# Designs tried in a protein design chat: VHH binders against Ferredoxin-fold anticodon-binding domain-containing protein 1 (FDXACB1). Part 21

Target 1, 94 residues: Ferredoxin-fold anticodon-binding domain-containing protein 1 (FDXACB1), of Homo sapiens (Human) (q9brp7r531to624)
Amino acid sequence: LYPPCYVHDVSFWIDQKKGFDELEFHTVARAVSQDTIISIQFLSRFQHPKTQQVSLCYRLTYQTCDKALTQQQVASMQSQFRKEIQQHLYVIPR
Short names: E, the ipSAE of ESMFold2; O, the ipSAE of OpenDDE; V2, 0.75 times the mean of E and O plus 0.25 times the DockQ between their complexes.

## First folded at step 24 (VHH; framework vhh_6qgx_2)

Design X3 (from U6 with H109Y; at its last fold request DockQ between E and O 0.83; V2 from the best seeds 0.72)
Fold by ESMFold2, look of step 24:
Structure X3 (fold): chain B 94 residues (1-94), chain A 120 residues (1-120)
Amino acid sequence: as target 1 above (94 residues)
Amino acid sequence: QVQLVESGGGLVQAGGSLRLSCAASGFTFSVYAMNWFRRAPGKEREFVAAISRSGGYKFYTDSVQGRFTISRDHAKNTVSLQMNSLRPEDTAVYYCAADYYRGGSYLDYWGQGTRVTVSA
């Protein structure tokens, strides 16, 4: 009796000079998914030992009882989300 | 006491403009993302626009892109929605919402809504 739940991870390299604004990340996620992302869980941080580049990984959970989400709709939202964070947060998706 | 109070709704002919305003009180406005949603009669609530806490990121649903502009004013604790080139399909009650991620979930505050009617 529970609405479908979709889980997708995103990982990306950050620009350490510009920094990473996690609250902006949440805003982009909620906006692009039209509030169907109900939680975001930090999974990991990795710093490359030679280049010192830092990547972050987050897990996104999509769900809503107000609409019938499909896998295709969620895949589209995830794709748009990756594009939006690259443009707005200056991250490089992995 | 948290309050979000929308204003600026009304009756307008297609092609016209309205500016909605949402006055916020009872919370730290500057750390919240702000949203507009709408509900047409007999329909589900739908997302319209969002603005980040800094005002540096704005996002719109496809049907309003290029016609609506969201903005915020930190000095007045308000968020606004400038609605141009209005269409009958834009007829709805418009709701202001405040959104903040804390403690593993989203804190959401909602206004009571302001009615917008666009006649053909």
Scores: ipSAE 0.498, ipTM 0.760, lowest interface PAE 1.9, mean pLDDT 88
Fold by OpenDDE, fold request of step 25:
Structure X3 (fold): chain B 94 residues (1-94), chain A 120 residues (1-120)
Amino acid sequence: as target 1 above (94 residues)
Amino acid sequence: QVQLVESGGGLVQAGGSLRLSCAASGFTFSVYAMNWFRRAPGKEREFVAAISRSGGYKFYTDSVQGRFTISRDHAKNTVSLQMNSLRPEDTAVYYCAADYYRGGSYLDYWGQGTRVTVSA
């Protein structure tokens, strides 16, 4: 059987003064997903024309063959991920 | 070659403490996030803790939160897991793993594990 795959996008505003550490971003993702995120794809960068604020968008793919992975579990991990990146990376999830 | 060697496992009474260590060699340690996993008898592997390459981020699974502390030493290429207030359910083989995202996928290296047994 092919394990189910769940895809979620995440967008957030970054702090241009503090910068954005993409490797740390990956670490947080892998950790909160407990190693079930198998890929993170950068989708787009957006800069607000008026405020000049910058947002990034990534696509996260959740998949595991070791244990059952449900949509609800992924949603929970996604929610925790949003919290963790906000606290650690000083981003603001959109 | 890539090598991760865990140590510090053993038998301990409930409520006791152990400090696991993982010595890394054969790869650029400083760019990898380091994780601890464990596998209890008859159970699936579970994630325990993670530390970012910089050490600035640490994550713990709920069951060990407040009891375990992960740390890393870049000078020695080691990752440690301080385990306090150990419980029988913490009994498992503990594995150290290096994690790095490259080329559209995650690259990971694993140790052979160290056995932790917590008696009631």
Scores: ipSAE 0.887, ipTM 0.948, lowest interface PAE 0.4, mean pLDDT 95
ESMFold2 (binder alone), look of step 24: mean pLDDT 85; pTM 0.871
OpenDDE, look of step 24: ipSAE 0.845; ipTM 0.922
ESMFold2, fold request of step 25: ipSAE 0.483, 0.436, 0.452; ipTM 0.757, 0.734, 0.733
ESMFold2 (binder alone), fold request of step 25: mean pLDDT 86, 85, 85; pTM 0.874, 0.869, 0.871
OpenDDE, fold request of step 25: ipSAE 0.873, 0.862; ipTM 0.939, 0.934

Design X4 (from U6 with Y100W; at its last look DockQ between E and O 0.88; V2 from the best seeds 0.00; counts 0 for: pae E 2.2 > 2)
Fold by OpenDDE, look of step 24:
Structure X4 (fold): chain B 94 residues (1-94), chain A 120 residues (1-120)
Amino acid sequence: as target 1 above (94 residues)
Amino acid sequence: QVQLVESGGGLVQAGGSLRLSCAASGFTFSVYAMNWFRRAPGKEREFVAAISRSGGYKFYTDSVQGRFTISRDHAKNTVSLQMNSLRPEDTAVYYCAADWYRGGSYLDHWGQGTRVTVSA
């Protein structure tokens, strides 16, 4: 019996002056998800042709073997994750 | 030979305090986020707190928010958990864990745990 897997994408604008720490991004993800995020995949980088602002997109995979994980729980963690990265990494979710 | 050794557990009355410590060795401590987990009798292991590699980011599970404080000492390769206003429901074996993302997967190192018992 394979445990359920939930996938969510996240996109956000970065502050090029402050920079983006991808390792810290992973730390926030693992913490907020309480270690249920098992994979984070970089999907794309976009630069706005007019404003020159840069956005990044990642795919987060949630899964756990030792306890139940529901879609609702993952949705809640995903919501909190967006808040945490905004506050800590100074990104703006899209 | 990675090692994480927890200490500081014991018996304490409700409302009391304990300070847990975890000593790390055998790996590059400075590149790992550090975590505390706990497992209560008859329950599954649950996340308690995390601290980033720099120490600049801290996160807590809701049930311990405002009562527990996580910290780390890079010079000593230790992570600590200050537990105040302890409750009987905090009774559990507490585990220290190191977390690092590499090559598309996460690496985890775990300690043996230290027992915390909070009496009513």
Scores: ipSAE 0.843, ipTM 0.920, lowest interface PAE 0.5, mean pLDDT 94
Fold by ESMFold2, look of step 24:
Structure X4 (fold): chain B 94 residues (1-94), chain A 120 residues (1-120)
Amino acid sequence: as target 1 above (94 residues)
Amino acid sequence: QVQLVESGGGLVQAGGSLRLSCAASGFTFSVYAMNWFRRAPGKEREFVAAISRSGGYKFYTDSVQGRFTISRDHAKNTVSLQMNSLRPEDTAVYYCAADWYRGGSYLDHWGQGTRVTVSA
């Protein structure tokens, strides 16, 4: 039997001057989740018509093969992930 | 063809230090994030530390935060783990891993491991 899979979306405004480093985004996701994020799917890009700010949205899938994750563990990892990308990638969570 | 070779393990007294090294070959080192994991006798493998491909982002599991330091040397294709203030519970085989995102999923490469024993 496979452990449960948890899916959460994350969206954020990027810093257009600093740019967005998607490979670093993947590293932060894997590190903070201790490798339980097994895939990341790009969902959408939105550019605000008035401010020209750009927002990205990604879907994160959490799963392990050997230990069942709980919903509380995943929520904690998702919360820490949002903080880490803000600090490291200079994004602003939506 | 892909190789990750750990070294620097050994016997040390509690409170001591060791520096682990991992030599990478057979792949483009500069595009991989690098990790250390460990497996204690009778336990499952656990995450220890990660470093981003640029070296600009580092992350540690809570139990080693402030005691261990991960680093990488792009010229030598090595990743290192400086382990200070060692405790008996740090006793484990330590593994180096390379992490690569491709095709919608993650691929990783593993070393053979180096044994660290910390005596009380």
Scores: ipSAE 0.440, ipTM 0.728, lowest interface PAE 2.2, mean pLDDT 87
ESMFold2 (binder alone), look of step 24: mean pLDDT 83; pTM 0.855

Design X5 (from U6 with L107F; at its last look DockQ between E and O 0.63; V2 from the best seeds 0.00; counts 0 for: pae E 2.1 > 2)
Fold by OpenDDE, look of step 24:
Structure X5 (fold): chain B 94 residues (1-94), chain A 120 residues (1-120)
Amino acid sequence: as target 1 above (94 residues)
Amino acid sequence: QVQLVESGGGLVQAGGSLRLSCAASGFTFSVYAMNWFRRAPGKEREFVAAISRSGGYKFYTDSVQGRFTISRDHAKNTVSLQMNSLRPEDTAVYYCAADYYRGGSYFDHWGQGTRVTVSA
């Protein structure tokens, strides 16, 4: 049987002065998800026309074949992920 | 070609310490992170700790937070797990795993594991 797949999008504002390390973003994602995130897709970049702030949007896909993965577990990991990227990457979730 | 070799496992009394090591070789692509997992008897494999490529980011499962420390030596291509205040429930085979991204997907490479036994 094909294991269930869960998809979540995440959007956040970046600090252009500090920069955004996409590789580190992937690292945090894999760690927090305990390697259940199998892909991250860049979706869009948005620059606010008035404030000139930049936001990024990514699609995260959760899946595992060696153990059960529930929607609740993924939701918990997604919540933790948002906290981790805010603290470590200095982004602001939207 | 790619190899991960764990070492440092053994028998230790509760409250004791162990230091696990993982030697990595044969990688021809960028590894994003290194991880430790463990599998206790009769249980599923569980995540223990992760460290970023630079070493600047570390993440731990709740049950080992404050007791375990993950680190890496870039020059030696090794990752270590310092385990303090060990408990019987820490008994497991510990595995080292490397994370890398290729072709739009994540992939893992695993070692053979090292056995840790904590007696009461």
Scores: ipSAE 0.773, ipTM 0.887, lowest interface PAE 0.6, mean pLDDT 92
Fold by ESMFold2, look of step 24:
Structure X5 (fold): chain B 94 residues (1-94), chain A 120 residues (1-120)
Amino acid sequence: as target 1 above (94 residues)
Amino acid sequence: QVQLVESGGGLVQAGGSLRLSCAASGFTFSVYAMNWFRRAPGKEREFVAAISRSGGYKFYTDSVQGRFTISRDHAKNTVSLQMNSLRPEDTAVYYCAADYYRGGSYFDHWGQGTRVTVSA
């Protein structure tokens, strides 16, 4: 009844000219993880005082009772997620 | 009243094509991401494809990449799945789903499914 839970953080610089669409971010996360990301928590925001660049950090929680989810599978999903947000949300992962 | 109604399923020969459609009503279609899932008899439900609320982002599971195409039509409140080069392992009930994150929760709406059978 208590499937394993995996937590990974993601940090990235946003492109303020293009804007950051948080709903799209959630869509990418759910799609790439095949709905195993069950929550996303905003952790922090940093603005560089000279360049005005903004970095965001989110915590992603992976869990599913439908199948055995392993740490290696989650790491692969997290890696793919970082690639997808760079391509489609114009962010630079860290 | 929320409804998602799938159509376009049926029997098709391997190598053939089929187009599924999902008509949405009773909710604000434009703010939801749309998905297709499938479930073969005796197997767990699996993700097939997703399209973002704007239509600008699409994602496919590896086994259908290059063969299936998801699309949406905001004027008609529909999402479609074009399935080409079908294989017997694509046999399943296909479900349309709507997905939306707000206030710390995901809101899901599901259709009842349409059956696709691919014969060898």
Scores: ipSAE 0.445, ipTM 0.728, lowest interface PAE 2.1, mean pLDDT 87
ESMFold2 (binder alone), look of step 24: mean pLDDT 85; pTM 0.868

